# VHH binders against Probable acid ceramidase (asah-2): the designs that were tried, part 4

Target 1, 379 residues: Probable acid ceramidase (asah-2), of Caenorhabditis elegans (q09551)
Amino acid sequence: RKVDNPDFQPNCLVGGPDIYDPAQSEKVLWFDVNLDLPPRQRFQQIAKAYKKEIHAVFDVLNYFLTIIPGVNAWELIGNMTASALDKGMIMNPYRDEVLGIAEVLDVPLGNLVFLNLFYEMSRFCTSIVAQTEDNKDLYHARNLDFGQLFVWDIAAQSWGLTEALKKVSVNINFFKNGKLLFKGSTLAGHVGVLTAMKPHKFSLSMNAKVQPDIINVAKWYMGAYENTDLQFVMYFDRWLFENCDDFQCAREKIAGVKLLTGAYFILGGANPGEGSVLVRNTTSVQFERKLFDGANDWFLLQTNYDPDKDPLFIDNRRDPGNACMNKLTRANVGMKGIFTVLSSKPNLNKTTVHTVIMSVTKGYFETFIQKCPNPCWAF
Below, E stands for the ipSAE of ESMFold2; O stands for the ipSAE of OpenDDE; V2 stands for 0.75 times the mean of E and O plus 0.25 times the DockQ between their complexes.

## First folded at step 1 (VHH)

Design l03 (framework vhh_lunsekimig_d3)
Fold by ESMFold2-Fast, scan of step 1:
Structure l03 (fold): chain B 379 residues (1-379), chain A 126 residues (1-126)
Amino acid sequence: as target 1 above (379 residues)
Amino acid sequence: EVQLVESGGGVVQPGGSLRLSCAASGFTVSSNYLYWYRQAAGIERELIASITSGGYTNYVDSVKGRFTISRDNSENTMYLQMNSLRAEDTGLYYCAAHEPTYSFLGYPSLDEYDYWGQGTLVTVSS
């Protein structure tokens, strides 16, 4: 049965004076994280500022898990994760950074690590890299979509998890040796970054696969990968920004790393044509797409599906997003143009937590919390 | 019955050009994801080019700027234009198509290619 979902037909914004309006977006707060501090101290300021909001995220996840009859699943998962951590599954400094957060939040370490893992595996995304017509700038942007099936609020017409995650969205300036090292967008309580840029060097956004490798995660919980070189994607990205200074270094490290689950790495650089999507399985690169592989490939768009797979019938953001980029045209690549595409439905939807726009060449980094007024997918 | 039939393979000298065709019957090329794979002796079958239902193309690094994937909706045919051919391009070329399977919310789509051609041989020799 081959039918297109009519709800996912392109609904591109045509431009206009009000399309890009920063005054309509909620403010995302900036925090400084000093990597010269002991790991346990690095994230405690953010954890103190967002303690109530992070607890609200825990409440949504606990509610979902406690619906399972006769089992305290939240406590069980926390204890299982703590057991796996005792076997060295997450390396320092990340383990101690998460421990410092757990102390401020007054929660068991295992449950906080589980939240960090849940962020990595259960998110939908749209990422774009696009080269300006004059070849001087590259724009890199993404929507983070999260919260489908997690507590529908009838009165607010919204998803409880999505609304909770909007409230824990933060921007971080990471400092090392007294200097700004890189900028990132993340969720308070997490020590990885979901979207990051080293100004004038390179940028990265990571998209989860719609079908995460649950078997590998289950094996990790059972201790089958003790003292392994397998990495969690979000912790690997922190390592990447501390250890690479350009697009080529980042590309090579992404291509060579061993991962607990596959992911999409969308990479931007400082030089014309430095834009790539690496489709990673746990051990190798499955596909690599680069700017200008074809003459008209001035942009790359990645959602949550391999290039050789169709999007789920109920989640085709790829085809509308590509159509809206083509309608924008290369001449209009810039802050307003890319923001307009990521504000077009269904790429903007009720599960969209935030939108990040970056330019490596300008050193530009902005995060927006958008509203999606009805009619807006899903519900 | 769904069928993919490749044609256009043959022997060509280095620096030459070939156009491979993949004629589809039983489904429409405009609504599907379409792929060209290459298998050389002693090497695993590799994806070399793709085109999505939305028209976005992708190529492996070794063929970028030399190969172009396209489709003709009126002829219901997919093409691979191969320019500046090299000895390492020698191999058996397969076209493939992927059709979605529709499932309940949250269930994964089909991850396997639904249809494969029989393959067409390309030999680049002096």
Scores: ipSAE 0.000, ipTM 0.111, lowest interface PAE 18.4, mean pLDDT 78

Design l04 (framework vhh_lunsekimig_d3)
Fold by ESMFold2-Fast, scan of step 1:
Structure l04 (fold): chain B 379 residues (1-379), chain A 124 residues (1-124)
Amino acid sequence: as target 1 above (379 residues)
Amino acid sequence: EVQLVESGGGVVQPGGSLRLSCAASGFTFSDYALYWYRQAAGIERELIASISSGGSTNYVDSVKGRFTISRDNSENTMYLQMNSLRAEDTGLYYCAVKSDWYGFPLSTYEYDYWGQGTLVTVSS
């Protein structure tokens, strides 16, 4: 049976007796990355701090990839990725940044690059941008979901991969020329950023597209895109925060970039109405939704489905999320209100790794680890 | 019984306008997201426009700036205002509703209801 969870109903926590205060929730640790350092050194502090936890992620992935008796699939995948890297398929500084991490972790470079690619291709998400009633502030927030894999822990009622990824969630302050450049939320071992904000300038979260772009990844492994200007989404995001200083620059670069895979870019800015969702294929913008395109469009919500496509019955976070935002109302847009929506089921589910809350205008950035008590959607 | 009835289709010249209506009976619109789909001959049915229970709208690129979706919960009716019509807009237009899982949740097996379709022909 492909359709399940018929007896479990979505629950919006807005207006309920339970209070979801982000100040009382588990927060991830902050680290500094100095972009003025040689690339190999930039992420080594984080890698040292999380060596055990990153190895635990590798262990879960290796367990899942145990397919054929006598074949070490993890070693094979690592060797195949290393072969692709020898063709120069990942540009500096990212290649050397990942190499520096691999040295600290004492793992083959190819396996660590595969982990970085896995993060780009395999995530589910809910992202929200919402304008306050007084037009002074914009809130941008997201849930990051990973873990619809083989390792279900019956006693804990949780996914093994999701629990491992919670433990490697980190916040980074990126510095350049001795100054804070931007803030990012990521997973230790990953040099891309999944969610990021340049205080008082702009914010971005990226959601994966549910499409067979895995074929483009396979073509990349075969060298078909050598000497092209195609970008991995996660590395383009780093480039964007290093090279843009406002919403308009970020919007234009996102619209014009050529990508290895399509993605949803959820973008927030410093000025009233600066909120957009750009649905990208590899070469162009398919759809763009903006705050206040319609009479009551004070928020935008994006999951992992094109606007013109229905979510799967068992993965419909879009419709209950939109309904919960409408129940919140614009008057209650703020950190606690948005956190409450992202703590509401099924947007909070058993695969939710972390929740990020940002405000460009306030310069606020924080990542939270949430529990999803039963009854809770499996994904 | 749940029923959606479309009206307002017809023959119009290129550059003309039409307003489609979709009236619902057997349920109340207020907690539902509402959709317009288009089906041209030999082509799969495609989503043209949507409007959430809160009024947030989405459009496919081919109709942005030309079509406007709206809802009137008091009349239990939704509309599609179609301006600057082109020959490629010819097709059967269907309204559909999808339960918003807030207030009155519905079964995950029965989230969509469809109208019977109304024909729009853009020709000289």
Scores: ipSAE 0.000, ipTM 0.099, lowest interface PAE 23.7, mean pLDDT 78

Design l05 (framework vhh_lunsekimig_d3)
Fold by ESMFold2-Fast, scan of step 1:
Structure l05 (fold): chain B 379 residues (1-379), chain A 123 residues (1-123)
Amino acid sequence: as target 1 above (379 residues)
Amino acid sequence: EVQLVESGGGVVQPGGSLRLSCAASGFIFSSYTLYWYRQAAGIERELIASIYSGGDTNYVDSVKGRFTISRDNSENTMYLQMNSLRAEDTGLYYCATDIRYSSLFGYHEFDYWGQGTLVTVSS
């Protein structure tokens, strides 16, 4: 079933007269995080730089939660999260890193941790991994879509949460022992990474499931959970980049980790054919798709749906995205070609926070903020 | 601390060639996109070419096939090879990068530009 709405009509830009130039797109700021510093100090400069913007994200969430009259839901959720933290919900060094941010922002720790957990629940994403025709390079890219149904701005024709999240999007160079360890794209106030690359080693993007299994999060949050070995996806991603040096290590750790929520892990490597999508539930790998499982499978595209499930008819980014990649052809795999696909509607939409383009073999990493001019799909 | 220094400009006859260089220091050169801009008399500064950290390139239509942008990450230098030069290519050529970063000492946002190098195509 298709949506009969002009705002949802696909507009693959490949071979067309209109093309978004990544050089002309707004770029996010780069920050250095020194992992040799005490955890509480590591993210304080980012928090100082984005204090106003992070508070604006809090304001949007608080406004949304005022739906129940007479209940201070923001205070309640913050207090519940603080109670869960006292039971070891988040381990060090992540807890102390978030605590350092909370001190700069002058906000309760529980509310900031809730914001970090809320990022695990991003509903819409598109990730692509594609091998160049000469087999020398692999490109890995993603759109992060977040904020649908969170405070529509009639004058701006935009989602309040999406626009607030655009303003807290940052790039980080993580240093350890005086050397660059890895690069990540994240949101200011968050100590995990949404998208990251260790130059010449491996890359990763994580996509949320539209229907996540959050029962373990709920149990942990309510203090009823017994298994302390489960990890939050975004904090596991940070651990992965600090502890793996290649695609095979990353693949094995992703396959073996126990998670509080299921997710899609899109993984790229340094050697030809090192591209995979691991569909994870909380305890195991449900599906694994690899580059060249078929002879012509030179790319993999993952949105927010299991491979054996159809996307929701109002949220079919998978079929237009795949068609646009096929129109691009393998010969045109490169930063500009992949960026063009991720600038094509509906993969670019009103909820798109940012676009990341990576190449492990080239050591390339950039995050772009794109506007979606009308007609543009709201969801 | 961050510096971009252009060189290689000069006077050349129509149909001639020039190679511009942009030497960069004070930042992690390999991690950033670099640009060549041109400004002709009475005209606003225009983007001529860009090179992304991964080596992919982009050109304005008027220079496609004539100009080639490249980078040497080991030497922290970007180049613009200009062939088949025309009178309309005359102008000041600037290299640029949009470094927006925070040092460990403080928050900084900078667009960095060189001083420019003059290219004159005439007899």
Scores: ipSAE 0.000, ipTM 0.238, lowest interface PAE 17.0, mean pLDDT 80

Design l06 (framework vhh_lunsekimig_d3; at its last look DockQ between E and O 0.02; V2 from the best seeds 0.00; counts 0 for: pae E 23.6 > 2, placed apart)
Fold by ESMFold2-Fast, scan of step 1:
Structure l06 (fold): chain B 379 residues (1-379), chain A 123 residues (1-123)
Amino acid sequence: as target 1 above (379 residues)
Amino acid sequence: EVQLVESGGGVVQPGGSLRLSCAASGFTFSSYDLYWYRQAAGIERELIASITSGGSTNYVDSVKGRFTISRDNSENTMYLQMNSLRAEDTGLYYCAAEYDSWGYEDLSPYDYWGQGTLVTVSS
């Protein structure tokens, strides 16, 4: 008889005795990035603050890639990435921003760019956008799940990469012309944003597709996309927040951009009903879901699967997440309510790096580090 | 449970110095952005200085070069060192935690505020 069964049972915390307390919650650190500085200087404060923690991420990746004795896969990947960069595939200012970080960290540029590109291929996420009952506020939140299959620690019952990535999670206030332009959540060493909000204007989270466009990344490494207008999703997100001032601009630019990889874009706005999920392939919008397309569509939840496809049995966060939102009800939409849903298993799991809660209308933005005590699903 | 308590205010002559302290309890101090606001009689409350959890500092133009904000995470205390004080620096000084905007209207319900400490610059 097999006794080592995975814990797949939903654990919706809504209505339970456990209470989210913001005053007791572990939060990531905030940094300011001044976009008026030369690109090379913009991220150097963060790189200096997290030099040790970023090197720990490199150590985990290097350890995982050390499979064949006598083959330095980390050096090979770094050299291949450096060769691709010489063909101009990453545009300024992003290239110079990454270069400035590489100088502070004392690491080869190619290896740091590989780390930045690796974030494009994150596998598991849960994003929610929900309208309050009084129509005054919209909440947007997400879990970032990353690090599955990268160095399991038997004693800690955790993934080595996930634990390393928790330690490099940061919040950034981006300033332009002396004023706050937008807020973002990212990983130290990365110049793109995973989740971002322009206060009182719009918010965005990006979820990866379950089957990433690895062939397109491989073609980029081989120079097949030299002198093209293709965008990496993370760098496109940065561009979007620097160039759009409302939900409609953001929606239109997301719909029209040419991407290196497909993704799910979850958008929130400042006006009632401004919430959408755009399912993107590299060239077009495949599907779009909007708040109030149906009378009861006061929220949208997106994981890593197309809306018309069933999730894998071992990775069904969509069904328990939707059930937990329905148990919450629209009357209880708010920071605590949505955080409670994203703290409920299996949406919270051993690969969850961080949780971001945003409200465009209130200007609220915060990133939390959550523990997933056993029983907690490993994948 | 959650409290911010200001201290160090008082009366000082023009050109003098004061150090304000803001002692915090009931929350994870080291993860919060911290702010000093000033309110003079008949004038709107204004942001004077900020320090993020990561150590980035910002100052309003009228105090740049004269005031220094700092934090001691081991003591759960934030400081404002005020040098070369002027008559226009007179006012109530408030400390705040986790305020993520420059405007009063952008207050989060999870932001924390002190009760204020009075600074009077007069001869």
Scores: ipSAE 0.013, ipTM 0.470, lowest interface PAE 8.3, mean pLDDT 80
Fold by OpenDDE, look of step 2:
Structure l06 (fold): chain B 379 residues (1-379), chain A 123 residues (1-123)
Amino acid sequence: as target 1 above (379 residues)
Amino acid sequence: EVQLVESGGGVVQPGGSLRLSCAASGFTFSSYDLYWYRQAAGIERELIASITSGGSTNYVDSVKGRFTISRDNSENTMYLQMNSLRAEDTGLYYCAAEYDSWGYEDLSPYDYWGQGTLVTVSS
């Protein structure tokens, strides 16, 4: 049964005016990261360019975490995270890359690492993989929803954190051996990737689970995973693109990696039918959905819930999203069509930071900073 | 309509300088890798410089240290500053843009090409 948001009705924009403007993607800047450089130097240019904006993110978090009088929770968290780092809980090269960023930002290392860890807890996203009617192309797109618990601005009718994150959204060309290796979208201050693509190879987006594995996070802080191969999911995402050249490789690595937290991996390939959603816990694949498999058809839409579970009543983005895709039809799969779907409410909401649309087969990669006009879902 | 329009070509003496421009319109300029090609008489067109969407630049050895490629996304314009020009630099210079580029020198057909601007280095 389709469950609507209690406050607003879904509004699919398919069939309406054209809202796709590729020129708007220019608002998200592109940077080059040379993976042949020492790790400490790789992300420093991005950190320098967004120093003020990253500090703004810290300010929002600090403000939120200092709600309790007399307790500097921000400092405490920073110290705790720094301690975890000292225990080797962040593996190289990511550790050194973060250190390099910290040097530029002139911020406590622990707080920066915490920020990176905090992104692991991004609970709300919409990802779509869809095959064109002629089976020649595959499109992969993602909405990043983040900020639902952090400082609602009544005047602006937005989340403070969401707005701050919009300002630190960046695209990256990753280079190795003087050649472009892959493209990705991330947040300045982070060394992982949120959404990425190797043109003509494969694409990936990762959605967090609605229920974070808090126990594992606690264990991480305690040093339980010292000298292990356990990885943050967003660090793993980058690793995956550094070490895989096709859909099958990516799928196999996703299936075998040990993760701090479970996640949904949305994977797209270059060949017809290569679209999957892998549901992961920390150790194994729990479930996999494939294009054209069983009840699945020409597209897969994944939010933050297990496929066999109903979404929260107050957070049903899945059913409206699916309905909107069906309204789009396979014939209209493309950059414009997918953008329209992901710009439709409630998939577009006040927590939506940006929309990324990719095509592995076409080599397209566009990021759009989003804004949800009123009336709009708060989350 | 997509357009790439080269300008700045002309006749210059050896050792002189020229600045070429490539004005782009009709596409998301900032998302494209940009390239300068040149074609001398009787010779196949060759890639001489590139600049990625992220601003990374590459040059062929023959122009390294003499030519500088740059881009201004706010103006949708790519530039080629050519210094210390030589007779062998004579040719028709083309700008090209590619959305999906791997940064390889051996590139597939680009999405967009200009019509070219002539550079003649002669005493």
Scores: ipSAE 0.000, ipTM 0.197, lowest interface PAE 15.6, mean pLDDT 88
Fold by ESMFold2, look of step 2:
Structure l06 (fold): chain B 379 residues (1-379), chain A 123 residues (1-123)
Amino acid sequence: as target 1 above (379 residues)
Amino acid sequence: EVQLVESGGGVVQPGGSLRLSCAASGFTFSSYDLYWYRQAAGIERELIASITSGGSTNYVDSVKGRFTISRDNSENTMYLQMNSLRAEDTGLYYCAAEYDSWGYEDLSPYDYWGQGTLVTVSS
């Protein structure tokens, strides 16, 4: 052992100074995406606006995946994904949407397509859905934690991938037939949504499982799932918001969809008590946690571990997060209260890219780029 | 709750006419592509006509020139005008709706189905 490590303790900020500043959410820009346009045109304005920042994400991934001389895993993955694209294994409209982005960017197409698929498997998060004390409002929030598996930037005391992803964080208003259809947060260059809400209808965030099903990804590359309705989560999320208008519809579709890998679906609705965490494997619901259902009460908090399993000791965001929510109390559920919980360590950590806070009932959607001041957990 | 309710079926003589209606509720009607299917006794349901959210129509050859599909977005209703009816047109007629499929390849089954209205063409 070389050096004494600083002691990193959970730190719930509830009861301290007010740190919520909604003006900071204006730093994450909003773009309109018109779904009436041909798919190739839909995302080009975002790609143009973030071309430099998307290249920086590519540079970080390329550096990490070629750090050992003679091993270029980034190029290998890109070539494999380009082959899958040539075989027609990437469905429309998402295929053509990504091709439209490629027309603007000077990046390898296979790596761009892979980046879109990669976001499905690496969404490490804390998600919360909570009911206000008067039962009139539901709040849904999440921290997006990304980048813990890659290169630590010693000078910045942060993950290089995490810092690059902060710069590509964007919000999108999706329009159809001249009307706002739904809102989402995502990363520029991505054609899916990471966190989304149909105002006054329902909201969704998704957390990855700690161990994604790599065997199923390999099988997909080998063509094992041709002629099936097996889908990547990102395609399904977009479809949900385009085709469902309430919590019940979304819940039923989440229960029935066939997925390449399992995930946690955190779903909020517009009516009192409409909050669920659906734990999915590739084919079915393993179990569901519902608001006001036995051991669950006015909030649900989900990280990246099944409810019946202990989190890894080095990544226990569940217990401190639950404790901080209980310290907040139901009476203080709101934009400020939940932002404070999600800005508390270790739910805020060095992999945290942004916090999204939504109110389905009020139609609020705010995204905050996060910074974790030292001392801070690496993840 | 999403509902599609067909009406206008009945018994008609060969060469006669019927107008079917499909009343929709619980979704944004103008954003959906709409379809008429029919099912004769003992056979699989078959598509006979479609109309996109933008108003473009398509017909199967057996009804082209005899049937006309239309939609009224202000009334949330789709229609099928059926002229020159024949005995083989007898069956249960269903309406269906699919979220605007422009830019999508057949990703999913139709989103919503009605319960059907019976058309009998009999001398």
Scores: ipSAE 0.000, ipTM 0.097, lowest interface PAE 23.6, mean pLDDT 81
ESMFold2 (binder alone), look of step 2: mean pLDDT 78; pTM 0.771

Design l07 (framework vhh_lunsekimig_d3)
Fold by ESMFold2-Fast, scan of step 1:
Formats: structure tokens, sequence, C-alpha cells
Structure l07 (fold): chain B 379 residues (1-379), chain A 123 residues (1-123)
């Protein structure tokens, strides 16, 4: 089916008259989390700082899930998740970290835990890893897209959930034994990291699959995975950065972990050619793409679709993104070049919450809030 | 070594005018796009205006019609003429060069910035 839609028309900004500089974009605030503190205390500073903004996220979700008079799906989900928590199905330290946040926010615990478990409800992301021409540096970057179909604001021409999530985007320096351990980008109220880097060691971004395994989530609520080693991706990412010190360790742990649902793991490292995309199902690596599998494969780009599957026609960020990277060329791999690609439509769209730029070799890590001026695709 | 030096800041009353200068050295000035950024206390540096090597100009909406960016390639200097100044225009004003594709840090925060010139709109 051919759809001619001006709002969906790709507009690669590389070589164009538009100026896109990360320094011109709104940045998120930095917070320190001391992992030597008792888990309950670790995230309370962030929760206090963002209490109003987190409540606004809850309000949007409550409104959406209670739109039918007499149906309170938000309260039901919260109660079911609280029941699972009471049965010990959520591990420490994450359980106590979320409890500490709930205490500050004065929100139902189950609803907060539900948000912490299901980052993979986000269905649209773009991640890029690219090697510089001199082989000295690797750039790793991503757009996080979340909030499609959650409360359209006619006056603002925006998604209510996306706009609320922009306001809770934060950067964290994680400390252990008085030293910086790793840096992460997340949403205030979450104890998991969406995107993270251990300076001079490795970086990771996780993309959700378009079709999450909802039956596995339902089985988890029924207790089928009690006393198993299955992991949620949000908590596994935290564990990985606390327990791995290089690309090889991270790659092997990602390849071996048992997951409740599949995901895409985009990895960057400190040595030339250390860039990969691991397509994970629940038990194994389904596909692995590496930098320089072909001689000219100086970048990898992953959206939300398996390599052998076509994107949905309303959500083709893969083909325009790859074309824009090829237009950039390897000679122009750097902070501005990669940011310009991730500022190009439709990779930048109405659901884009934030953009993260990382360089493992330089130790650089930053999160940016971008506006998508009309014409801008809704999905 | 690229060097950028801002001047022309000062204290001015609302509705007043100032002209900022950015003197550049260490590169072929005429070949680069140049930028003015503003940093208010506790706020990230914000792009205010840009001028391309060919002389094309862009402005953020809050300063359109009030600020004018220009360049003199013979003097290796860029200017920002600021008219009808408001309290919200208070901040440190920084000159920056287009960093291109080769930047590996928080560009241009550490390499191709001047020291800034302070503009205070108050009385």
Amino acid sequence: as target 1 above (379 residues)
Amino acid sequence: EVQLVESGGGVVQPGGSLRLSCAASGFTFSEYALYWYRQAAGIERELIASISSGGSTNYVDSVKGRFTISRDNSENTMYLQMNSLRAEDTGLYYCARDYGSEWYTEAPYFDYWGQGTLVTVSS
C-alpha cells in the first residue's frame, strides 16, 4: 500500500542548510547514585527532585487506562504487581531501591514497580554504533521513542506521555567504593538504566521488540517463573554494568542470560571494531551483527525489527536512518555527525523522548531533549 | 591552536543596546560557520545566532528582530548587535566555531570556545 504523507517524508539533514549541534539542545540534569548506600536510600534524591514530574507521568497513564467509566485497569495492574512483589518475585537490591522511591513519591507501590519492569513497553528506538575513520574512537548513540497513542494534545500537537517522559529524563553517575563505576541515562522513578556506559570500557543501549512476549509476562504474574533465573532487561542492564569491566565480558553475559522477553542489545567497546548488535530471544542469541563483518560495515543501526523482517510502513526508521548514515560517510563520524543523523526525520519524531550520545574511548556521555517541529511524524 | 576572544559585554538598562565582538585566530576564519551562545546562571548554553561562511544567518525566536549577527572576514571578527535588551537576555555570551565532524568530547564546550563576555540587563 502506497501512502504519500508529507509528515512521514524522510529529511536527512546531513549536508543541508540546517545546523544541528548537541550544544544547542536542552540537556538533562546529572545526579549521583552511591551504590555503597543501603538500596532504599540510593534513588531518594532523584525521587525528591522529580516528585511532581513523576506524578504527571502517573496521571497520564491513569487517565488512559481508566477512560472507560467503571473500568479501573490502572488500579488492577498496580494491585496485581504489588501481589507479585509480596511473593518475593522481584529481587534485591532492585526491590528495596523501588521501595525507597515509593516512600518519597507517595504513590502506589505496584504501579511504580510496573513502570520499572516494563521499559520494553517502549516499541520504537533507534541505536547507532559507528567507528571513526582513524579507528581511534567509537560513537554510540540512541533515540528513545515512547508515548505513541497515549493522550494526543490537539493544542500542542504532541503525545501527552512523551512530553511527560521528557521532563523525567535524567543522567546518573553511579559510584561504588568512592569511585565512578558507570554512567547511565534513565527516567526518574526507574532504578534500571535505559542506556549506559562504563568510561573507557564498554557501552550498551537496549531496544525493545515491536511484539513483546505478553504471554511470558502473564505467566510471570501467575507465578510460573518463581524460583527461576529469568531476568527483566532493565535489571539485567544494571547487573551488567556492576559486574563487567570490558566489551568481551558484556558480550558473553548478554549472550548467556535468560530473559523474560527478547530484546536488541547494542554494544560498544574500547578497542577498534568493538561494536555489535545482539538480537536476543528468551534463551539464546538469534542474530549477531558486528562492525566490519563486511569491509565497509563501519556502522550498525538497529531500530525495532529483526534484520530479516521489513519495518511496518508507518514506522520505517531503519531505511532512512541507514541512508542518512551512508550520506554522512565514515570520514564524518563524530558527535555532530551522529547527532545530525538522530535529529533527521523520521528517526526524530513526535514520540522521541530523548537522545543519548556516548563515546567509550573519550568517556563522553550526554542526554539531550529534542523538539520535532512540524512537519513531524506522529509515530 | 584555535582561539576565540569575546568582548563588548557590560551592564545596560532594559531597552538598551550592546555590540559584542568575537576575535578569532588559529584557523582560516572565512571557511567556518560561527555561533553565538548564551549561558544564564544554572542553565545550559543556548544557541542565540549563527552565521555561515557564505553569510547566511539564523536566530532563535526570542531574539529575532532584536539581534543581528555579522562577520568581517578581513578582520577575523564576528559581531552580535543586540537591541531592545530584556532582563531575560542577561548571561555570559560565548563565541564558538562550527566543530565539524571530528569532535570527540562535549563539543564545543572544551576546545573551540572563548572565555565569554558578561551581559547584565538591569538597573
Scores: ipSAE 0.000, ipTM 0.123, lowest interface PAE 20.0, mean pLDDT 78

